# VHH binders against q9xw16, part 218

Target 1, 132 residues: q9xw16
Amino acid sequence: MSGWNAYIDTMTAAAPSIKRCAIVGAADGSVWARTEADNVFKASEEELKTFVALFNDVTQVPAKGADIEGVHYVVPRTEESLIFGKKENTGFFAVKTKSAVLIAVYEGPNEVAAQVRKAVESMQTYLNNAGY
Short names: E, the ipSAE of ESMFold2; O, the ipSAE of OpenDDE; V2, 0.75 times the mean of E and O plus 0.25 times the DockQ between their complexes.

## First folded at step 19 (VHH)

Design gd9 (framework vhh_8ghr_2; at its last look DockQ between E and O 0.80; V2 from the best seeds 0.00; counts 0 for: pae E 3.6 > 2)
Fold by ESMFold2, look of step 19:
Structure gd9 (fold): chain B 132 residues (1-132), chain A 123 residues (1-123)
Amino acid sequence: as target 1 above (132 residues)
Amino acid sequence: EVQLVESGGGLVQPGGSLRLSCAASGFTFSDRYSISWVRRAPGKGEELVARITGKSEYTSYADSVKGRFTISADISKNTAYLQMNSLRVEDTAVYYCARGYPPIPEGDYFDYWGQGTLVTVSS
């Protein structure tokens, strides 16, 4: 497997609680790769453009929450390049690299969230070091 | 359709310089891709000579060309360049530009290649 799809596979293998994920362009939200078939990542182009723009001022996000796949999440915290969203027993982690935003939607209790965060942050570090 | 077209090859003496160009069409240089120069000499395999990402000024070079070759890109012209200085006979090869992605454990992956431009270095 090659291209950006290989990184989708790497993240889902590293954190099986990830149900859907995507790699999108940080500038415009264009989809470079995503989970497909029965695990389709179903965010619209308009929604992804709005979502990646949240990283322009991440400090504003906790007050507003975030929408992805038509679902509104509360955002308990952000970091310079990370947004964490929660809704009931589901959540997402999104991280920004030099060129992309990695989005992973997971299901499970808070204890599972650490594995998901580690998977996306490991990929973030790798892509940043590769110039992406 | 994605195309990459190299130009600027030719015959030069050892110690000389050439600048290769790689004009792209069918896609815009962006932070999604890398552009690489790969060379093939007779009886040898491919060698990745230089890589640039469109996101930043991140560049990398083969040890054999460090300090002599410089890769660059002009996004407004959708063109990448390879400035080759202090050329040696061992640099004789067909030079290709190729579009790529972050490397994986299996190595580099390039989905589109140019036709190549011949660089000959001889006295």
Scores: ipSAE 0.257, ipTM 0.596, lowest interface PAE 3.6, mean pLDDT 87
Fold by OpenDDE, look of step 19:
Structure gd9 (fold): chain B 132 residues (1-132), chain A 123 residues (1-123)
Amino acid sequence: as target 1 above (132 residues)
Amino acid sequence: EVQLVESGGGLVQPGGSLRLSCAASGFTFSDRYSISWVRRAPGKGEELVARITGKSEYTSYADSVKGRFTISADISKNTAYLQMNSLRVEDTAVYYCARGYPPIPEGDYFDYWGQGTLVTVSS
């Protein structure tokens, strides 16, 4: 494994219900790594720029929801460095590190959400400890 | 084209100091990347000497150089530095600057390297 793709692989391996995943710059939403091939993460950089800006004031996000890959998700609640959303049998977890936002889109029953959250938060902790 | 160009190497006596520079082009120092100094001593393998994050907010060092070497970066100049103090004979090596990423348990990954600069510590 190499580059930021290695971290994508780590998260997807930790939570099989993750369908698509991306690591983007927290400042500008630029894509540093993303799932490809059959599971291409398709959010545009413009959309991602808007998305990462949500972390500037997460308290407002539940009222308006969040959009990823052209899909609108309901956001039940937020934390300072965590935004998660749901839509039917899908959802996403997004966590902010010092320099990045990790986004994981998953598919499955609500029970799989815990594993997805754990995967992205583990990576969040790892990267934060590494200065990222 | 991404390019890293090292400078500042040379011959010094034990206890002396050198400051290496790594001028980067083709990309800008950012949160996406780390800059590392890696050295290769004669007859030995590569050793990660020091690493700094893109924003220069986090640094790490090999135990062998802690307290003696300091890695830094000037974002405005897109240049990284390695201040080497209290140099020892065993610090003799070719020192490379490399663009990398956060460390992973599997090992370090670097996608671009400089040409290297020779540091010789000898009486």
Scores: ipSAE 0.621, ipTM 0.807, lowest interface PAE 0.8, mean pLDDT 94
ESMFold2 (binder alone), look of step 19: mean pLDDT 80; pTM 0.814

Design wg1 (framework vhh_gocatamig_d2; at its last look DockQ between E and O 0.93; V2 from the best seeds 0.86)
Fold by ESMFold2, look of step 19:
Structure wg1 (fold): chain B 132 residues (1-132), chain A 120 residues (1-120)
Amino acid sequence: as target 1 above (132 residues)
Amino acid sequence: EVQLVESGGGLVQPGGSLTLSCAASGFTFDTYAMAWYRQAPGKKRELVAGVGSGDDTVYMDSVKGRFTISRDNAKNSVYLQMNSLRAEDTAVYYCAAPKEAPEGYGFDYWGQGTLVTVSS
């Protein structure tokens, strides 16, 4: 592959509060890249398939929340290509591109969350411009 | 303008119970999740519980089984039933809501808070 892991590195460098992240296929949740080793992104195939399907109608997501890595998050609200959730002092941002979903799990307050959102949305723009 | 008004705080003994209420106004309540946060002296503000726009709930681990979050969309209200209270639950409790799209990063609006003191 041409370096999907490099995109993981770019996002984690842009927002160091990202603890784990992944790039998965928008149609089926297949893992294209993820953080590894001491920070392995641990979502199952079944969980990721369910998660990416949430983008089929984001307006339903605040009613039911979302699961990532076996953790259930409350979803405050959504946007057409954005789902984010909160649990205790952790959260996630997920954005959809033409072909993929970018998922970043982080720890920290709203100021940290803003940096994470910017990092995933910047990569969303980059991948969309590249045709992904 | 968005307003979140908490009530129901007070002084209770360990093992006691309180119900916190939050009256929300100035936004479309039914489509958003809502949350309770707390801030104890010397600590950072932490998410205690969240309730989805339906019946979905999330709790911090230390309160699960003791606290119950609920909502009443007809009254634009959120509640936190707090049972088996401990000294560690002493904090100011805040009702919280998300900002309208495209802004926000979680729960971004806060009420003034209501003080809960758990002490003998």
Scores: ipSAE 0.762, ipTM 0.902, lowest interface PAE 0.9, mean pLDDT 91
Fold by OpenDDE, look of step 20:
Structure wg1 (fold): chain B 132 residues (1-132), chain A 120 residues (1-120)
Amino acid sequence: as target 1 above (132 residues)
Amino acid sequence: EVQLVESGGGLVQPGGSLTLSCAASGFTFDTYAMAWYRQAPGKKRELVAGVGSGDDTVYMDSVKGRFTISRDNAKNSVYLQMNSLRAEDTAVYYCAAPKEAPEGYGFDYWGQGTLVTVSS
């Protein structure tokens, strides 16, 4: 698990507006790594199990929204391996790799979301190429 | 081309009500969530309410219980019913839609906005 923390650090460094971040198993929502200390990613594994299951049919997610850390987000739209949501001045990006789901929760004005998406998708590409 | 046209803004007294409407075109409306944003003078634009492609709703805390977002897919329209309006609700209100894949990071399209002024 310790090796996965480096990827958390990479994403958070790439997008300073990311407040919390996690890497979880795509199959069961098990936590592989998460932000800690002042930025603890607080989603339970049970919640994450539900969340990662959204990728089984992303077309339904905009209709129902998504929950992370007990917070409900509206989901503007989805892609096959991408779910993003908004709530007030916060949002999240979640991308699916071969075996993982990367989740980044961010806070700030709308324009910061672009950098967050880029950070998460960059990691997605890296992990996919690495076989994860 | 995506078009979002807001209407319904105006001057109201505190405690008053107002209904904003948004007519959307140029994209598959019923597959996307829609939102209302607002921008007050000197402040950043903020998400007021969102409605999923179904009936899922999200509100900013300060408007919960007072504002209601809804949609009519048959009319490609989104509405914001604003009750118990306060001075701090004064802002330009924008209808918002996501940019179609693969681009976008949230609600990326905005209307021209409609001004809501709450003042005694």
Scores: ipSAE 0.919, ipTM 0.958, lowest interface PAE 0.5, mean pLDDT 95
ESMFold2 (binder alone), look of step 19: mean pLDDT 78; pTM 0.785
OpenDDE, look of step 19: ipSAE 0.917; ipTM 0.957
ESMFold2, look of step 20: ipSAE 0.749; ipTM 0.898
ESMFold2 (binder alone), look of step 20: mean pLDDT 79; pTM 0.788

Design wg10 (framework vhh_gocatamig_d2; at its last look DockQ between E and O 0.97; V2 from the best seeds 0.80)
Fold by ESMFold2, look of step 19:
Order: C-alpha cells, then structure tokens, then sequence
Structure wg10 (fold): chain B 132 residues (1-132), chain A 117 residues (1-117)
C-alpha cells in the first residue's frame, strides 16, 4: 500500500519524536501502512484488533490502560476519538477516523507530546475529509 | 481551580522507606489516571509511576518492585510508597494530573525526598 506510506512519512516528518506509527483499519486492526525497516511498528494482528476495539467505549480505557507492541501504558484520560498513553519517557497518541485508527508511538517528555498530537490530528482531519 | 498538594517528603537513609501523599481537588478525580513524577538536580522531570482511574498501574523500570503507587478515590488522594531507597531516588516528587490532553501535564509544588547517609 504505497499510497498509504506517504501518510506515514507525513506524520513522522511533522513530529520527529515519533519513533513508530501505523494506520490500521478501525473495524479489525488490519495494517494499512506502518513505519518499516529500522523503526518497524511491531504490534501483532491480535493486539491491534484488541487495541482498536478500545474505541468502542473510550470512557472505560483510563481504568485499564492500553497495550501497544507488548508495552502497557497508563491512559490519563480520553476524548471521543482520542486515546493517549504514557510509560516512562515514552507515550502514544491514537485517533480514530471514519474507517481507520492512526497510532503514533513517541519518545520524549510531555513538552514534545503537543507536536505528536497535532501531527496525528491533522492526518485524522485529512482522512475524515477524504471519506476515510 | 485544579490543585495538587504533595506531602511526606524528607531525609531518609539508603535502604529506607517513605510514603508520599497527594491531595487533589478541582477536577473529576475518579475518571482520570494520576501519576508521580520526579526531578533530580540537573535532570529533566521524569514519570515515576502512574495509576489508572481503576487499579491499573505502570512504573519506570528502575523503581519497579521498590515503589507502589495507589489511590483512594473517596479521599481524592494518590500515594507513592517508596521502599529500598537509593541515592539516585533523591529528587523533588510531583503529583500529576492530565489537564491539557498532552499527558500528565499539570502538577503541584512538589515535595523533596533526600536519600543520604
């Protein structure tokens, strides 16, 4: 899916603290695109199916946290189409579009998190406007 | 107004224990995860431990097995039990809440923990 790779490149360029990211199907967690090579996004098919299902009721997620790439994150709070998590000096932002979930895993303190959130939300808006 | 008030810091010997407390007010405490951060002299502030709105927890690797985070929703309070303390645990410890949506991005004045002979 060479066309979807451009969206991965756009997000990683917009927020250099992103170490790995992916675009997955909201219904089943199938991978549409992901970072590859030295920064492979390594979540399993079963893990991604579980992860995207968290968006079925985001209000329950802060109680139980979230797992990505075998790492457990505490989820501070959620918004209707946004889940984010923290562990040590790493974190993630995930946003849902009409048909996809965008996931970005980053390293850095809280002050870089704004770049990451803006990058994924900009792509969320673009994909929603395009019907995805 | 969101307010986080830390207490329980002090001087303690290596190998000793200390309990930190955080009283929270001004937000919907029961629905948010909470965290403890610390900042050692000359270092950046780092996430030590987090507790979900239920019983979920995360810890930085260097404190896992030594520190325990907990919460009491009836008292709007978060605790950090610190055992087997080491010199590198010396820092100002901050209770933290998720105010702005970028992580745990709001904290109080902090409480100083000094681990020294």
Amino acid sequence: as target 1 above (132 residues)
Amino acid sequence: EVQLVESGGGLVQPGGSLTLSCAASGFTFDTYAMAWYRQAPGKKRELVAGVGSGDDTVYMDSVKGRFTISRDNAKNSVYLQMNSLRAEDTAVYYCAAPKEGYGFDYWGQGTLVTVSS
Scores: ipSAE 0.571, ipTM 0.826, lowest interface PAE 1.5, mean pLDDT 90
Fold by OpenDDE, look of step 19:
Structure wg10 (fold): chain B 132 residues (1-132), chain A 117 residues (1-117)
Amino acid sequence: as target 1 above (132 residues)
Amino acid sequence: EVQLVESGGGLVQPGGSLTLSCAASGFTFDTYAMAWYRQAPGKKRELVAGVGSGDDTVYMDSVKGRFTISRDNAKNSVYLQMNSLRAEDTAVYYCAAPKEGYGFDYWGQGTLVTVSS
């Protein structure tokens, strides 16, 4: 267990609808921390490498969608450091920090999305301020 | 001002077909993904289908192979072709667009689809 696991716990505690969560390297998609046990974040190395590269040009993402854990999501819109997607009653929020990408996969009605975004963006702010 | 106006709903028999249309205005349509949601009585609103700003699509499992979402950027419109309709497809269908950045969170007035013999 690394110190990054604490940030996973913080995000999942802040938004109970988060089912799986990961912190990965922004440069290569390497996993720094992730939910485990019954809620294992299952994205492959190659998938994460591709995913974090989406932040190089977020304007193109709504046209193509995004894949996480073998699941394809439609991406309504993007922001400079924010990619989010939807599929049925699930979705994800991904935010980029200076050196990391935080990914949270959630399940529930549309209303739970606000809390999930808040959780990952709060962590984003914290990590950015910490130099990460 | 963002506006989404649905049309095409109605009463159909099981196995029938309908095409829903949504006319969108008030935002840069071709830069956003669009979606169709539905809400049946006593149930929560659920994502039926989404289409990216390109031709990327996602569907609810229960409608795969039966429903097709498409868009016409020249007309600022999104469509939902519904085939092989079932009673459980009965719902108010809503055209949806991103607004607050939490997903598809802006809705039209909805159009009622009733599938009944």
Scores: ipSAE 0.911, ipTM 0.954, lowest interface PAE 0.5, mean pLDDT 95
ESMFold2 (binder alone), look of step 19: mean pLDDT 81; pTM 0.811

Design wg11 (framework vhh_gocatamig_d2; at its last look DockQ between E and O 0.88; V2 from the best seeds 0.83)
Fold by ESMFold2, look of step 19:
Structure wg11 (fold): chain B 132 residues (1-132), chain A 119 residues (1-119)
Amino acid sequence: as target 1 above (132 residues)
Amino acid sequence: EVQLVESGGGLVQPGGSLTLSCAASGFTFDTYAMAWYRQAPGKKRELVAGVGTGDDTVYMDSVKGRFTISRDNAKNSVYLQMNSLRAEDTAVYYCAAPHESEGYGFDYWGQGTLVTVSS
C-alpha cells in the first residue's frame, strides 16, 4: 500500500546504486511496493511466486540459480534469510523478513554491492522489529 | 587456505579454441558456485561465466554460445571451454570463488592465466 512506498524510497536513498527494488509478500510474492516510472521493477506475478519460494530451502538455490525480471543469475552461496546472485556487472540481494521479501537489483563492483546488502539488511532488521 | 590455480592460457588465432582449467583447494568446493572473470588492459574485471553447485550456468552476453563453463567436483576443478575466439577476448582470465561466510559475490581469485587472441 501507500505506506510501503516510503520504504522503497528509504532503501534507494541509502544505496543509490540500486537500479530497481521491491517489497513482496513472503507467502505469495504479491507486490506491496516497487520502484516505478523509468525504473519500474517488472518481475511477473508467477516469477515472484517462484522466487519467494526459494526461501523455503535456501540450501538448494546455488544448484539452480535464480530468475528476477527474466534475468538468470548464478547464486554463489546463501544464508538462512539471504539470497544473492550475479550476472556480468549486475546482481541482486534479497532478504526475507517475517512477512516480506525485500529485493534489490544493482549494477557495479563489490564496493557498490556492499552498500546494497547493508541497505536491504538494515530494512530487514527494521521491518522484523516492527512485526513484519 | 583458499587457493585457486589457473592454467591453459596462451596465444591463439582468431576463430580458434582454448580450454582453461582451475584447480581449487582449501574450502568445501562442492557447496559453492564458481566463476571465471577476465580483465583486459585498461578495462575493469568482468564476470565471464558462472557455474552453480549443480549444472546451472550464467554467461556474459558477448560470450554466450561460444564459451562453456563446467566443473568436476571429484577433482575440485573448474573449466572454461573457449571457442570461436575473437581479439576482444584477449585478457587475463581468473578463476573465482565466494567467501565461505562473508562477501558479496565471488571474492577469491587466483593469479590468472593470459589468453592472447591475435594473428
Scores: ipSAE 0.710, ipTM 0.885, lowest interface PAE 1.1, mean pLDDT 91
Fold by OpenDDE, look of step 19:
Structure wg11 (fold): chain B 132 residues (1-132), chain A 119 residues (1-119)
Amino acid sequence: as target 1 above (132 residues)
Amino acid sequence: EVQLVESGGGLVQPGGSLTLSCAASGFTFDTYAMAWYRQAPGKKRELVAGVGTGDDTVYMDSVKGRFTISRDNAKNSVYLQMNSLRAEDTAVYYCAAPHESEGYGFDYWGQGTLVTVSS
């Protein structure tokens, strides 16, 4: 297990509603770490390349939504380093660090979203401080 | 102050149709995606449909092909056309908007409008 896998474990432990998550390169969407086993993060290379490029202009994302793992999400709003989406009782949070994008896909009632966001933003802060 | 006001709910027979409307105010409407949620008795509130700032739409699987979400930015309004209604569609329907300072999803809600589907 790489050091990046430990960060996956940290996020999933902090927010049990996270079903799958990944840490990918901000420049190209390359997967650095992801959930495995029964909860494999399944986004394709091409999809992730497209996804991380959304951070180049987040203002346009609410108009088109976002795709993760072949699932389309509506994006309520965005922030400079934050994209989040909803579909049924699922959603995702994606945050950008200096060199990475953290993606967490979650499932549950609306109330679980706050904990998921907190988990990914905490990791975002940690990685930024570490220079990543 | 953000305000979302739903209308259009009522009693309808199975197979019937209803159109829900939501009038929004107190925020920059055309910069945010909007959504409809519903909550049936004893169940959690669930996202029924969402519409982006463009033509992007998302639906829960059980309503695909039956429900259509749309928006009119000139009227600051969101609509939900519901066709082929079923008993399981019975719920309070809520218009929803994202909170301008919080990012958990759709965090502003209207008072809701009751949709009852029964024979």
Scores: ipSAE 0.910, ipTM 0.953, lowest interface PAE 0.5, mean pLDDT 95
ESMFold2 (binder alone), look of step 19: mean pLDDT 79; pTM 0.793

Design wg12 (framework vhh_gocatamig_d2; at its last look DockQ between E and O 0.93; V2 from the best seeds 0.00; counts 0 for: unsure alone 64.0 < 65)
Fold by ESMFold2, look of step 20:
Structure wg12 (fold): chain B 132 residues (1-132), chain A 119 residues (1-119)
Amino acid sequence: as target 1 above (132 residues)
Amino acid sequence: EVQLVESGGGLVQPGGSLTLSCAASGFTFDTYAMAWYRQAPGKKRELVAGVGTGDDTVYMDSVKGRFTISRDNAKNSVYLQMNSLRAEDTAVYYCAAPRPDEGYGFDYWGQGTLVTVSS
């Protein structure tokens, strides 16, 4: 996964509060790219399969929350292609494209969350326009 | 207009208990998770606990086992039972809800209720 790494770099540069992120296949949760090295995105195959399947009916997600990297998050609400969650001083945003799910895990208060959402949604738009 | 009204704060000695209540109006309460945040003087707001639309809950680590969040959808209300209170729990506590249409977390807060834990 060398060609997709540029999109990881774009998202982390756009929102410095992103600590880890990944691009995974929407059908099966397979990892296309992720942050590496000291900030490796650590979700298991089984967790990612479960996570991307949440997009099959996003309206049921606030009832049960979501797990990423073994951390359980409360999900305040969802949108057709957006799931986001909160845990203490961390959170995540996940957006679905035609073929992929973009996941960004961040630290910080609500004030930084807006930049994280913008970063992932900008990439969502770009990948959808590119056919992914 | 979304309104969140907290109550139940007060002065309590260490080891004591309080129950906070939040009355919510102006949105479809049953479809959103709810949360309690707190803010001590000079500190940033922090998420204390969240409750999903059902029984799902999340707690900050320092309150886990001492605090219990719950909701009553028939009364459009959220509660925070706080036991074994410590001086570090002193803060203004806010009930919080997401924006129905957009936003990036729990974006609505009430006016808050003050909890003071001291001898």
Scores: ipSAE 0.704, ipTM 0.878, lowest interface PAE 1.1, mean pLDDT 90
Fold by OpenDDE, look of step 20:
Structure wg12 (fold): chain B 132 residues (1-132), chain A 119 residues (1-119)
Amino acid sequence: as target 1 above (132 residues)
Amino acid sequence: EVQLVESGGGLVQPGGSLTLSCAASGFTFDTYAMAWYRQAPGKKRELVAGVGTGDDTVYMDSVKGRFTISRDNAKNSVYLQMNSLRAEDTAVYYCAAPRPDEGYGFDYWGQGTLVTVSS
């Protein structure tokens, strides 16, 4: 699982506005990798289990929002493998691969979110192609 | 074409109240969360409040307890009740909606309505 840290580094390098991010198992929310040190991704296992389950029916997510790291976000809309949320000047993007969920929490003006989405979706594509 | 039209802005004294309205059209309103943003002079636009397709709400910390976002799906409208207004609430307020299949948040914006809080 240590190899997954490289993917965390790739996403954070691609989008400097990402404050924290994690790669978790799509089935159970188990953490495969996450940002550490000054930017520790702090979602609990229970929270992540709940979060990844949102992908079972993304159509319902805008109705109830999503919680990450104890923070509640409004979810504008969803796609089959994409959930994103907003709160103040922060937000998150979460994308689902074959076996994982990539979560990136970002901070900054609205415009920075574009890079964040691109970063996580690029990784999504890469991992999917790799069979993950 | 998506249209968001804000109204209700104006000049109020500190401690006063104001209700903003947003009339939305051009998309399936009840399937999207809606939001209010604001932009003060010299500052970045920031999310003030969001309302999900249910009763889910999100507020920026500085307006919690003072502002209330609500929606009326029958009227395709979103509202922002602002109480106990402060000078720092002065800004142009924008109604916002997500773009279908594109974007990174609330990407459609109205023309905005100016709220000025001053004694």
Scores: ipSAE 0.923, ipTM 0.962, lowest interface PAE 0.4, mean pLDDT 96
ESMFold2, look of step 19: ipSAE 0.703; ipTM 0.880
ESMFold2 (binder alone), look of step 19: mean pLDDT 79; pTM 0.789
OpenDDE, look of step 19: ipSAE 0.911; ipTM 0.954
ESMFold2 (binder alone), look of step 20: mean pLDDT 79; pTM 0.790

Design wg13 (framework vhh_gocatamig_d2; at its last look DockQ between E and O 0.95; V2 from the best seeds 0.80)
Fold by OpenDDE, look of step 19:
Structure wg13 (fold): chain B 132 residues (1-132), chain A 117 residues (1-117)
Amino acid sequence: as target 1 above (132 residues)
Amino acid sequence: EVQLVESGGGLVQPGGSLTLSCAASGFTFDTYAMAWYRQAPGKKRELVAGVGTGDDTVYMDSVKGRFTISRDNAKNSVYLQMNSLRAEDTAVYYCAAPKEGYGFDYWGQGTLVTVSS
C-alpha cells in the first residue's frame, strides 16, 4: 500500500464508469498503483512497457490502435499527452504526466467517456503540479 | 463544418448482405480513425466497428467474421460490408468521427438497416 493508491481511489470516485485503472511509470511501465480485488488491473509488464512507449510518438497510435489487458482498442485520435481508445461499450483514457502514465478503463455508453476523461485529466494536472 | 452522410441501408432478408457507405467532409479525414455505430429500437447506441488511420480494425464480438469496415482516404469515405445479416442486426447505422475528444462522438443522420423475412 502506497500513497499512489489514494490517487486511484480519487479517479474511480470521480468517474463511476471506470472499471479498472492504474498509475504506471512513464519510462518503463512499472505499476505504481492499480485497482484491486474484483476490479484488478490486469495489464502485463510487457504490455505496459509497450503502451507507455506509445507516448514517444502519439501521432502513430491511431494507425495501429492500442492494447490494454489483452484487449485491442481503436484509437480515434491522440493529443500530446493523451491517448484514448474504444471497443464496443468499453474504452480507455491514458494521460502522461512528467513521470507517470495514468490509465483508466471504463464501460458504458459513449456519453460516460467525458466524465472519465475529466477524472483522469484532473489527476494529471494535480500530479504535474506536484512534480510527478 | 463537419458532415457525415450515410447511405446503403435498406430492407434485406436474413442471410443477406448490405454495404454501407459514409461520405465525410469538413475535417482532415485521413488523420482520424472512423467508426460505425448502430442503435436498435429501445437500445443504446453501440460501436459496431472502428478503423484506424491505417488498417487497424476493431469489431464488436457479435459481428466478427460477418462485418468488415474499411476506408478510402482518397474519397474521404468509410464503408461497412455486412454479410450474413441477422434480425438482431436491425438498427439505424451511424457513421462516426471524433469531435469532442472522448471517442467517436460525432454522428451522421444514420441509415436504416432492416433484416426481416
Scores: ipSAE 0.913, ipTM 0.956, lowest interface PAE 0.5, mean pLDDT 95
Fold by ESMFold2, look of step 19:
Structure wg13 (fold): chain B 132 residues (1-132), chain A 117 residues (1-117)
Amino acid sequence: as target 1 above (132 residues)
Amino acid sequence: EVQLVESGGGLVQPGGSLTLSCAASGFTFDTYAMAWYRQAPGKKRELVAGVGTGDDTVYMDSVKGRFTISRDNAKNSVYLQMNSLRAEDTAVYYCAAPKEGYGFDYWGQGTLVTVSS
């Protein structure tokens, strides 16, 4: 749907350090929207299915890390609906809504990471309030 | 009060080795991943290596195969074994923990590693 692509644009505009992002189904990892073209979010269907399943028990994630787009990240800690990871100068934030998982991949230091977290959590709140 | 105390830095020639240690206290150590960062003069602080609450690890590309991060939950300690050191590895090395929720965002005072002929 056209509205789903607009949410991608909203997150990337709110935090310009986001290089790629996606909205995927929480149950199966199906892609509802993603960044495209030169900034294509290119995680496979099987990788995304594995990734969203991490939210079934977030307490296990810091022990094994997470993979997105073929990149392995260490996960410093988690919260009930939040997983974030680091690798070198890149990282990701992922939040779960009622029906979806929002994933944003960024580059930059911790100051930039705060902007990214705020952008995805604002969208998380919006989608939850809208029933998604 | 969270405390991270690094040790083991020093002067070493190119090709040499050092082991850094970090003693952690003031939090539930075994529930957090831990990391080593470094900062060279005039450069940004960068993530060198991270270790999950178990065996999981990540490394910056330039140190893969040369550095090994490890942890000992019984001793609340994190280690960085640095082999095949290069001049470019000269930096203050910091142990880091994820306090603020943006990554590894809490650091100790650091330990200086100097690699020079």
Scores: ipSAE 0.598, ipTM 0.837, lowest interface PAE 1.4, mean pLDDT 91
ESMFold2 (binder alone), look of step 19: mean pLDDT 81; pTM 0.808

